# VHH binders against Proteasome assembly chaperone 1 (psmG1), part 23

Target 1, 272 residues: Proteasome assembly chaperone 1 (psmG1), of Dictyostelium discoideum (Social amoeba) (q54wb6)
Amino acid sequence: MFGFEIQPVRSRNWEIEEEEDQEVVSVEIPKPSISFVNDNYKLEFNNNNDTPFNIIVSTNGSPSIFVKGCFESNQFDEIADISYSDIKPLKTTNTNTVLNNKCTVYRHKIEKSMIFITVQYDLPSERCFGFTELVLNTFKNVSQVLVLDKILNTHYLSQNYTHPIPPFTRAIFNSLFKNDYSLTPLESSNIIENLSASFLTICQVKYIPACSILNLYESHLNIESVQSFTPIVKSIYPQLFNNSSLKQEDITSQFKLMINALNKRNDKGMYM
Below, E stands for the ipSAE of ESMFold2; O stands for the ipSAE of OpenDDE; V2 stands for 0.75 times the mean of E and O plus 0.25 times the DockQ between their complexes.

## First folded at step 13 (VHH; framework vhh_7nfr_2)

Design q03 (from f02 with S57Y Y59S; at its last look DockQ between E and O 0.01; V2 from the best seeds 0.00; counts 0 for: pae O 10.2 > 2, SAP .698 > .668, placed apart)
Fold by OpenDDE, look of step 13:
Structure q03 (fold): chain B 272 residues (1-272), chain A 119 residues (1-119)
Amino acid sequence: as target 1 above (272 residues)
Amino acid sequence: QVQLQESGGGLVQPGGSLRLSCAASGFTFSSYWMSWVRQAPGEGREWVSSINSGGGYTSYADSVKGRFTIARDNVKNTLYLLMDSLKSDDTAVYYCARYIKSGWPLDYWGQGTQVTVSS
């Protein structure tokens, strides 16, 4: 069996009863910072007390490729970057800008309440909570959080479902999220971690509906994995697909380019 | 027109083996994920196995893991299901099905082939 401990996502990971006696050596973890592209954006979000936001967070690999391939150029404006001082850019064997070690915040051009955040590298587990807090504190009045993430296919347990649903995507929700989108729940024996876990947990505490959509992660990316998000995201946010100047063929082409670039990359977007 | 045609079903004793085939036509077979789904009498459809376009990724229901192997030949436009160590509970109509390119749902099905495991 897999050499790592399978832990279920607990909605209250911080309520670990501090057993008094464990000398938890408090390692100071660097805090993330958000840098807005311009002062106008900064002012807008700092003073925005009334506008609700829907946030979609995409992790590295196929989720981020999906977001960029579908939406980045024609539907969204880049408004900010999120960075850690201790996170260095990934070494890449190619010059494709999509493989840069970026964490970028996008805002939909028309639906200004729609925020996309792409993370193009794996955040260390200890950085995930800080990241989540920064996001949720920066964008006040968050209505809903959707995390596009992945589960390693070798770790995925396809247990006893009697319906012909592909094992492409599964979802996990906090208790506040209403599954009106016919998302297939992640089997209980499976686990999520890192960014998805942090968002679900903190959103639960903050009374924010949150959902993580998980696709199967392979050693190499394929178009099927990337495209697996399309029906689900379309169901949840149909407005994202409306008024798009991008043809499906163009989107697919973009996916292929990015997939090929990533597959040639040795580190596969891992944190160094 | 998209066509899927299953074959290879039959009567087999417990512990026996069968090889199912699904002949695909009317589409670029190598571009699609494929699946086997079965339905026992009086039961709902049960997912059995899936395979990606290139064949490099496979998945199985827990009930068939270690016993069944899904494979494909993209040159022959054929999907296979190798079934070993068959059990009575494996008795069902087995269907070949195609995933849409975006990964969900299954859009085309074959007529199915009957597999009966009985002493």
Scores: ipSAE 0.006, ipTM 0.260, lowest interface PAE 10.2, mean pLDDT 77
Fold by ESMFold2, look of step 13:
Parts: C-alpha cells; sequence; structure tokens
Structure q03 (fold): chain B 272 residues (1-272), chain A 119 residues (1-119)
C-alpha cells in the first residue's frame, strides 16, 4: 500500500539468536511523550473519576479530515499534544490545516467524557504499540475506544473475490464492544498492521470495548471516503451531533479544502 | 484446528534469562501478526510484545523494552520471547496469542507457560 505499510521481508531472525548473546546494547525505538497544555488537565486525568472517558482516535488522512471538518472547532478544547522527538510539526495555513504533522488531543466542551486524538503523522507498526500504551496509561479510566482508520482498496480482500466499489466501510471490534449499530465486519482474509491493530490488541488485553472503522478508498482521496464516517459515528455517538450549527454545505466545503491539500501533496510523490 | 503451545517457562533468579517458545499449527503462521501477553497473579492481563507477519516490525511494552526480544521463525512456525535481566515483576503466566484476522483482536490463545522470578 502507498504510504500505509512497509512490505514484508523474507528473512529468518538468526541475528537475534546468534547475536543476542554478544550484544549488551539494543537499538532504541523512539518513544512518544504527552504534553498537557496546563497542569489542571494533567492532574484531572491522573485522578480516578466516576465517569469513564470515551476516546475517538483518527489516523492521518481521511479519518482526521472527517473529524476536523465535521465538527466546529469551538466545541473542543485542545488539551494535549502527543509528540516524538524525531517528528517535527509543520506550519499550516487556513487552506492546509490537515498537513501539520502533529497529534493533538481534544476534549469536547459539553460532552466532557469525549476525547478526540487526531493523529496527523504516520506511525510505522513498531511505534503503534508504544503510542497506544501511552494513550491508555494516560487516560486511566477508559470506557470505550473508537478508531477511525482506512485501508487502501488494492489491499482489500473480499470473501467472494468481488471487488467492492469504494467508498464503503468495514469494522473490526472486540467481544466487549456491543455491535448494536449493524457494522459490517472486515472479512477474515484481511490483515491490518497499523494503529487500529495496536489499539484493538491492547484494548482486548485491558478489557476495554474497542472498535475500528475502516473506510476503503483509492490512493486519490474522494469526498465520499471522508463522508462515509458520518453515519457510523452519528449512530455510535449521536450526542456529538447535538448543538452543531454547521450546515452540510459548510462541512462539505471544509472536507473539499482539506482533501485538495492532501491530494496535491500525494501528487508530488509524498507518502501518506 | 488452530493450536498454540507455549514452553520454556520455569523458575529463575533475578537477573537471569529464559527463552519462551510457542509452536503454532493448524494455520498459515507466516500470515499472522503474533503477540505475547502475560498475567501476573491477581492482576489483569498485560500486553508484552508483538511482531508482524514478516518479522520486520516488533513492538514492546515499556516495562520490558530493552530486556525482552520477540522473534519468529516462519520456517519452523515458532514464535519466541527471549527474556533477559528478569525481575520479580516479570513473574506471570505468559501466553502466545494470534492477532486478529477473523474479526476479533486476538482470536487464539495458548495454554500459557509459568515464569517465576525469585530465589
Amino acid sequence: as target 1 above (272 residues)
Amino acid sequence: QVQLQESGGGLVQPGGSLRLSCAASGFTFSSYWMSWVRQAPGEGREWVSSINSGGGYTSYADSVKGRFTIARDNVKNTLYLLMDSLKSDDTAVYYCARYIKSGWPLDYWGQGTQVTVSS
């Protein structure tokens, strides 16, 4: 897949068995850190509370475009950033807010149990588990995780070999997540190796209900891929759509702006 | 039938080493992401480490990073966990688990192997 995963290698791990006895040091994988915007937030999230948090994680590309365009910015407080020392933020403009190379944590001002994490940098699979562990250790009382993610259409395998026409969605969820929403499970022939995978794995271990919603799209992003998240998120969390003054026309315009910025970057040969 | 069989656990002194193995059968091992998960007495389960299908990408919980190494041999259909510098906090039952391919995050678990770190 273009910019979403690294191709498998064909090698035995002989170096680990033979060289492990001789090496004292190991190559350190970069570790994420979280920086709260003030100490009050830091103290609040370290405390036990009676109301567990719901976390929505959106990955780079169409999932984060959906979050940033579908909801008014005045409904959220920016409460933290999750950063790596080797990933530098990029300056953005009003026309290119989606290509910032940042991971920002937001809290809904009214639905205070709702946390959004917009991951607008790409993580190789070996970083995904460390990222997930940081999130789930930081927000100690998590009731549910929803991951908004994507899979490139050319990597999608159907049960009947029929190529489905994008945009459409598939879901992966653990047994703790009650599927009262008529979600279509991802077919068993498919494998995911991204942030959805790490969240689903660690949430299962920690007994946290979790679901990943994967839209299927082609490499040139269209608006329907972004829009495909709306009915599902509205079904799971209808309260997020209360008190919105955004017209659908305005949402569509914001989606188009961010999609054009992403497609222009991709046309220049940059990976997503 | 999918089978995952762990072995290699035992009693070891602090600072010691162990190598856990997990023999896989009944599925195409090389197509699956694999994990080690542990459960200490009276505690919840803790994710330890994961490795992708090709073996090129590994990840570790902070509590074990730099001390444990996950590896796989796709010819022998075997997953490994090489544990060095063991601490008393590493005492647990260790499970080999297969990552989701059928709609569940970790859909098959082994019987587990006990690791005990004490004098």
Scores: ipSAE 0.020, ipTM 0.498, lowest interface PAE 8.4, mean pLDDT 78
ESMFold2 (binder alone), look of step 13: mean pLDDT 86; pTM 0.876

Design q04 (from f02 with D62N I100T S102Q; at its last look DockQ between E and O 0.02; V2 from the best seeds 0.00; counts 0 for: pae O 9.3 > 2, placed apart)
Fold by ESMFold2, look of step 13:
Structure q04 (fold): chain B 272 residues (1-272), chain A 119 residues (1-119)
Amino acid sequence: as target 1 above (272 residues)
Amino acid sequence: QVQLQESGGGLVQPGGSLRLSCAASGFTFSSYWMSWVRQAPGEGREWVSSINSGGGSTYYANSVKGRFTIARDNVKNTLYLLMDSLKSDDTAVYYCARYTKQGWPLDYWGQGTQVTVSS
């Protein structure tokens, strides 16, 4: 059953929301497309209503660094790309795969029910529903979605005069997701956004268990924030970590390479 | 000052039809996803249906799929639930609810309208 808070959810940005509503213009929102690397994958996912999948979505920055560092080197098959005509891929090297401005869909080589979607472009909030709809219409038999994401929470900086100290993680999940993992819920004073919000919304209406794991955004990313995802994902999907090929030293080296590349970027982004 | 007011509930025979309406005010209705949620006597609340801001995407609980239709009129600021082939299991208080601007969760609720299907 969908659980409801008895009290209305308060928005701390009420004045801003009213201004945004007044400014909204009916404009065409770009739609994403998915391109499979071969026709066998396309057929398999269109016709696999009896085969359940688990999806892990990682947003740009520390979430995608975690996924790529843990799994990309020897545990993934690339199966598809999700693109927009107005978002151009960037040239990358082996040491900088996290800055490619692409969204790649992977399948785990051994745990074939596991799908990973690394969203390595910054997706504007108005596109998040269309993106989520594409994903969940493409992979029709989904048993669970986990979103790895970030939060900027000025509440701790302005209201309480305390800065959160890493490791800082919070979870928000729908009523279908069973929290058997000792996840720390996000405080109700906070508002979720972007892909976390769109996946939770659409998963709820599609009867899919869903959880978003949020760590603190850092303009200078520290390795502890990337590593903070490991115990959580291991708790939820321990089978992903019961493989002797996952050497901790190699994973740490991959994290460091991608973190260094991200921190050296000079695009003056607000959340880089 | 967000207001959601449901109407159109009542008594109906099994197999009958009913249309619920929800008048919205105090916000830009066309910018928000909307939902119907119901609560049967002695039960928790159950999600029924959702519709995106433009009305182009609709979603239904399995228990009502094929029998209920959600619709919206963004000129009249009104949400609808067209209920067909009603069963005794559909007896509940039906609530109109709004998602946040960013989607989940639901942040404002109406007071509800009673639907009773006699059996």
Scores: ipSAE 0.016, ipTM 0.474, lowest interface PAE 8.0, mean pLDDT 80
Fold by OpenDDE, look of step 13:
Structure q04 (fold): chain B 272 residues (1-272), chain A 119 residues (1-119)
Amino acid sequence: as target 1 above (272 residues)
Amino acid sequence: QVQLQESGGGLVQPGGSLRLSCAASGFTFSSYWMSWVRQAPGEGREWVSSINSGGGSTYYANSVKGRFTIARDNVKNTLYLLMDSLKSDDTAVYYCARYTKQGWPLDYWGQGTQVTVSS
């Protein structure tokens, strides 16, 4: 029987900061801020306590490429950006929007309960919990959180079986999430970190079902890595795909363009 | 052609035990992750247990942890589910299913076997 380990951020977290008797050095971590694109959205989400939300968070790389490329841009409203005052965008010579290091919040136009958050950079570990808190406090009455994330190939440990040909997916979820989709759990020898860890942990405390879908991430992105999310997300939220007018060929084309751009850059989206 | 056939279901009293079997054919059984999924009347499908290709890693739903044991015999091309301390809530049709090599989705299913736990 295998479980999982969620490794907390190697920094003083909010729980520790509240403990005055802790013999730890206090580190000031700036709080993230959310900026709405207009006042109407701001008012709507500040006052809307009754609408349930499903949140999909995608990390940098293949997950975010999947989210942006799988659906028509016209299917989403850009409603906000999330930023840290102490984090600067990664310098890039590439003009592709995938490499613009944005943390953007979208709302689906038809399925208005669906919120998409794309993180197009590697969020520093010490910022992950603050990010999670901001998201969950902003979007009240969250019914479920899905984190599309990645495991670097070099960090994945699979013991006691023949390793499948990459890419493959695994899942990890808190105790509140019902695995009605028959997702394959991540082996316990692997450790969840950063954004996935923060969401799973905080969602557990807040009594929100949460699941992370982990994709095997190679040094170079390929189309298979991006496409691996499709059947899973389709199973969980089929309505997102039913309303899509995009042809499969167009989706694939978009994936290829984004993949090529990221592979050329080769800087993995670190903030400075 | 890929085939999965469940057997071993039946009527049992609470606290009793059952052993389910799934006979696999038409593919290299030892190369695939396998799963048990159940569905109670009027309910959705519920994941019960999964096992990796070699049998060294097993996973369980919280509702069956400590009571159920998944196993496989790759020589006999058979998947097993040992069910101990059965409860009324375990009443369902139990399905054997194969994972894709990518880990999702389950691409082939058996016909299922009925398990009924009742006094």
Scores: ipSAE 0.011, ipTM 0.258, lowest interface PAE 9.3, mean pLDDT 77
ESMFold2 (binder alone), look of step 13: mean pLDDT 89; pTM 0.898

Design q05 (from f02 with W33Y; at its last look DockQ between E and O 0.12; V2 from the best seeds 0.00; counts 0 for: pae O 5.9 > 2, placed apart)
Fold by OpenDDE, look of step 13:
Structure q05 (fold): chain B 272 residues (1-272), chain A 119 residues (1-119)
Amino acid sequence: as target 1 above (272 residues)
Amino acid sequence: QVQLQESGGGLVQPGGSLRLSCAASGFTFSSYYMSWVRQAPGEGREWVSSINSGGGSTYYADSVKGRFTIARDNVKNTLYLLMDSLKSDDTAVYYCARYIKSGWPLDYWGQGTQVTVSS
């Protein structure tokens, strides 16, 4: 059953006293780099300021499994990779390169304004902001950003349930995003981290509507968690599903394959 | 106890400059992203600027970009906002705020300092 401990998050300073954290040495984080598959793609995205883009960013785990299972081979072209010089490959117990430590950029074959970015590791917050800036600077004229993310091994406070049971999703969005999709807002006391936080913040600065869709993430993934994104993404971007060559059973098979592979990872998605 | 205390606000003429400070205590200041947020009379709170833990990355709202500079001194546990070329529209209460560690949203706020830009 659901393995997360449910506890309230810290309140604002007017409510709770906190102890001082341990001293942490601040280090400079290397800038990320994007490498296009070919020069034509690079030229296309760097010089075409008139093309609007919608970006979907999926974080490590169930979000990326969802994206890859639904869209990777049949509907999208791989166009670039994003990397940090100091990022080390994750150790896994399998040879599936799809779940290796990389950030891959995809372009939809039909809806060419749709960009997908899958992250196969958990970026720390310091790298997340740089990552976000790189993405938003590379793909100019971004219309909207959707981050598929997770509540990973964190305390969660539900207003509706004492012990939430998956699958469920919550959404958090900046002030520019209009919730026309009946997304259930994340309770204000709960926490979003890393990529979601960075994208929401930077998109706000750049006047880009942004939304993060969060599901529950457990150390052991299941099909329900991955599938929880389907109705939400369909509601926001129905065009992604209209011309799909994949049948539902094929998608489910891909989910299962990837889930099994990911559950066999030694580092549970941590940096080495 | 986590404390954030703003100072440096005041009355200034258009085109003038101010430097705001935020004294932080009760937590490891160098481990947190920090932010300035302002609230004008009758308006909601508006994000102004953010800075990463180490101070190497800064972010600004378009309304203040090129005029404001956010900085921090992690030895002194102090956040700064250098405000140049001030405009009447910059009139607001300015708050110092801390990001949740590695995340969102802002979890602690100061009491604010009043900035008034008027001829």
Scores: ipSAE 0.020, ipTM 0.332, lowest interface PAE 5.9, mean pLDDT 79
Fold by ESMFold2, look of step 13:
Structure q05 (fold): chain B 272 residues (1-272), chain A 119 residues (1-119)
Amino acid sequence: as target 1 above (272 residues)
Amino acid sequence: QVQLQESGGGLVQPGGSLRLSCAASGFTFSSYYMSWVRQAPGEGREWVSSINSGGGSTYYADSVKGRFTIARDNVKNTLYLLMDSLKSDDTAVYYCARYIKSGWPLDYWGQGTQVTVSS
């Protein structure tokens, strides 16, 4: 017999097997934490707020590229960071901010009911509920959640044989969200196990209207994939577009910069 | 006609255990994700736990992690919640709820079963 600490257990030694089983059951999913940039924000969000917030959550990739490129940084107050101890932020320059591996919470300076959460790290499905709980426990008075998300084209299951040409969008929303915006529902053959799923679930339970906009895209991102969010977000929250001084050419340039950074990273991973 | 019927609630002292059951009928139970949701007196609803259609993936609210276990028996069409180390904060009506699919809204709810944790 080799070693006393770890060995095959075949007998009626229930205590050893029970401890081994309990160690496996004790595996913990990492929990997120939120850090406010100052105490005034922390105090504000710990108090009861009679005016509810609208939250836009953008996931990693094209959704966060849209948010960061479509709105000027001077329209936002950075109010918090949501982090995990095992996800390390990356140092960035103005040319690769989309690759910072951070989740930043912003508040719109003029439309102060609008909270933006740009999730620029990937979360496995088992962490999505904990993330969503943190957000909705922090911002207790929420009137609506919009999730900007994505699905790779190769994972998309169409009805019938006719596939639309990517990029295009689909929507999933809970029964509390009214589709007054002519959103195209995701076909029922599809299954979602991401942040969209956790937000839709917990929002339904908390009586919060929630909608997820899923951009169907190819692995090499093109600008049309990012631009596809614009008409939808403008339809749902037109007020966000009345206060921008950015010209369309500047927005397009920001999209291209961030898309190039993301595609360049993917090309390196492909050839390594 | 979708039906969800919870049972197994009751009065228990702190530190005690309960097993909740939810009998499902009127749909192909094994094809659906399921959830437990609770509502404490005078409070809003709180998501407790979810489980995928095959039972291989389980999800828990932080408030119950390590104490509660969600499980399903797709042969008997029954959802379970095993509740250990109960606290007074766990006092609530517990509801069994069905997803249409993962990531889609909860569409059917049971009548609920009362759990009361009190000395």
Scores: ipSAE 0.325, ipTM 0.744, lowest interface PAE 4.2, mean pLDDT 80
ESMFold2 (binder alone), look of step 13: mean pLDDT 84; pTM 0.849

## First folded at step 14 (VHH)

Design r01 (from n01 with A61E; framework vhh_7nfr_2; at its last look DockQ between E and O 0.31; V2 from the best seeds 0.00; counts 0 for: pae E 8.7 > 2, framework grips)
Fold by OpenDDE, look of step 14:
Structure r01 (fold): chain B 272 residues (1-272), chain A 119 residues (1-119)
Amino acid sequence: as target 1 above (272 residues)
Amino acid sequence: QVQLQESGGGLVQPGGSLRLSCAASGFTFSSYWMSWVRQAPGEGREWVSSINSGGGSTYYEDSVKGRFTIARDNVKNTLYLLMDSLKSDDTAVYYCARYTKSGWPLDYWGQGTQVTVSS
């Protein structure tokens, strides 16, 4: 892993948000809900409190693209959606799920304890903790949580490095997480926000090991950004990559398609 | 040395209100995110609320939304939890906790203050 010294960056987003929120009257935040695709799943997760789950959450952008791209339709079951009553799906002419404001829950067909949650839009910061609570309350007996995330508006001075410039990944852990995967720690966590922050916090309180894997320089979404998660996730969940039917070229192609689609949307101002 | 000391707990009837305080010392209070965490008898710890360093952003667990308000006074180095419309299920030891800047464990905790909601 690239030995970049990450400059301690003040959480610009937090600072900006702090300034903005001081003037905003507290608005009631709708409670998120999870809807299972069938009652059998609902029953299973309500009654199966003894089975540990590994949850991987991917945020919008390169993380969600990575997760989606790695999915073979025969490897995962779509088991639920997480939604807010006041957040409507975007009307798109495209059937690509990346273009929808959805949070989808997947379960690996073989490794039933492996749960993937893709957040396919930027969830407002004020809703992240509620989201986290819902997830952890729904999937009881969580063994560990991984958040695939990104660092936006970073002030890393890449021009001073002799090593390849980002994208690269860094990780932040709660105190319960054991780094057996050779993850490079983020030097400063003051820039961590939203879902990463909420999951790390609540998992710490609930005594759940949690890790956020952050792709840096997400503002330049490219194939390298998406691929930066591959070695890490493969080390943790090799089952995702052991299927002989899954060709790397196909995955890459799918990444590119999704990246292009997302970039087009961004250009239209649909995503910031 | 970092110190957090909770106060304001007590016995209250359902529907009542309490104001918890956490006095912070030994660090630059205004530079840290803070949190309230509670633990009911026989239960695990439960996150209740968080507040950013400036106090402009607040977060709550679903069960306390609309009833609890987290606030801070950075001049007084004090964290607050305003608890309204208390319920029996709110009975717990309430802890004040600090977020670390280099990671996201809650690194320092107070001793806690007991809140009992009973008729």
Scores: ipSAE 0.029, ipTM 0.324, lowest interface PAE 4.9, mean pLDDT 79
Fold by ESMFold2, look of step 14:
Structure r01 (fold): chain B 272 residues (1-272), chain A 119 residues (1-119)
Amino acid sequence: as target 1 above (272 residues)
Amino acid sequence: QVQLQESGGGLVQPGGSLRLSCAASGFTFSSYWMSWVRQAPGEGREWVSSINSGGGSTYYEDSVKGRFTIARDNVKNTLYLLMDSLKSDDTAVYYCARYTKSGWPLDYWGQGTQVTVSS
């Protein structure tokens, strides 16, 4: 007998173990809920709408600052919130809109196939698959998903181990998404565990084209990182920029206000 | 060339158990996240479970949580799915699939193994 038969490795997580002499502990992962602002929306989306939707998901920080500052709120209807029982919304002002700790779903009033989901709370990686399943089960006829996301500069690995100077962007997309937009793919040495990963996985399974745009950022957010999303989103969805009356000066001012609020909160939090 | 080969499927009674295996070759298995995906007759594909490269983090669809266990053996280059308390709704072809290193879409799929839970 030349070898020893070994037992296959069983999966584990932080709070659950598979050892013969130890009691197994099960950990429940909190589940999201969606609440529509109007029963008509709830009925419309529950009946498997024939109209295909394009969904833009923006995560907390620079992606949601971009969405909130770049587009006029009067062009969108707020249609739903996605919430967790253990995540409390916060009171906000115009200067602190990105600190509201909410996930709000918007529908464009004219381009009615366009859905925005601004995720303004942080999701641990273990919640990302459940969140994504809720979204894609709610909006059953989805033609494309774009995730606006971020990766902390200290976690980025370049191909030649030389960090580019932020701001810059990288893209991850599934095989169904055609890169006709000159997007720079994320280098293969990087590992992503956030909402980008869960949307790309579930969209691949469901045959939905999906792309994530990752903005590399510093702990103190600068305006260039927020602005870097504009040409990309305009290239992919030029229709979102029709009929906008916003002046660039006004957009820049909104970005600065929200960035200042976020950086001020982070300074008080000591980057814990 | 990347190869994924599933085995261990078959006929089981409701409440029964199966252990699926997926033999991997042609790539550095321990560097990749892996997934199980299933497809019931006449339906679209459904994500079931995922596991990170080291095996320390596991993820499950809600309907299988507490009944299925994903595991990997990075020495044998094998992915597993332990399926307990099987129900008729679990009847499907089960596919082993690999994540890309950086793209997180699934890029390689096995041929699948049939699981049938008779009622």
Scores: ipSAE 0.011, ipTM 0.473, lowest interface PAE 8.7, mean pLDDT 79
ESMFold2 (binder alone), look of step 14: mean pLDDT 88; pTM 0.886

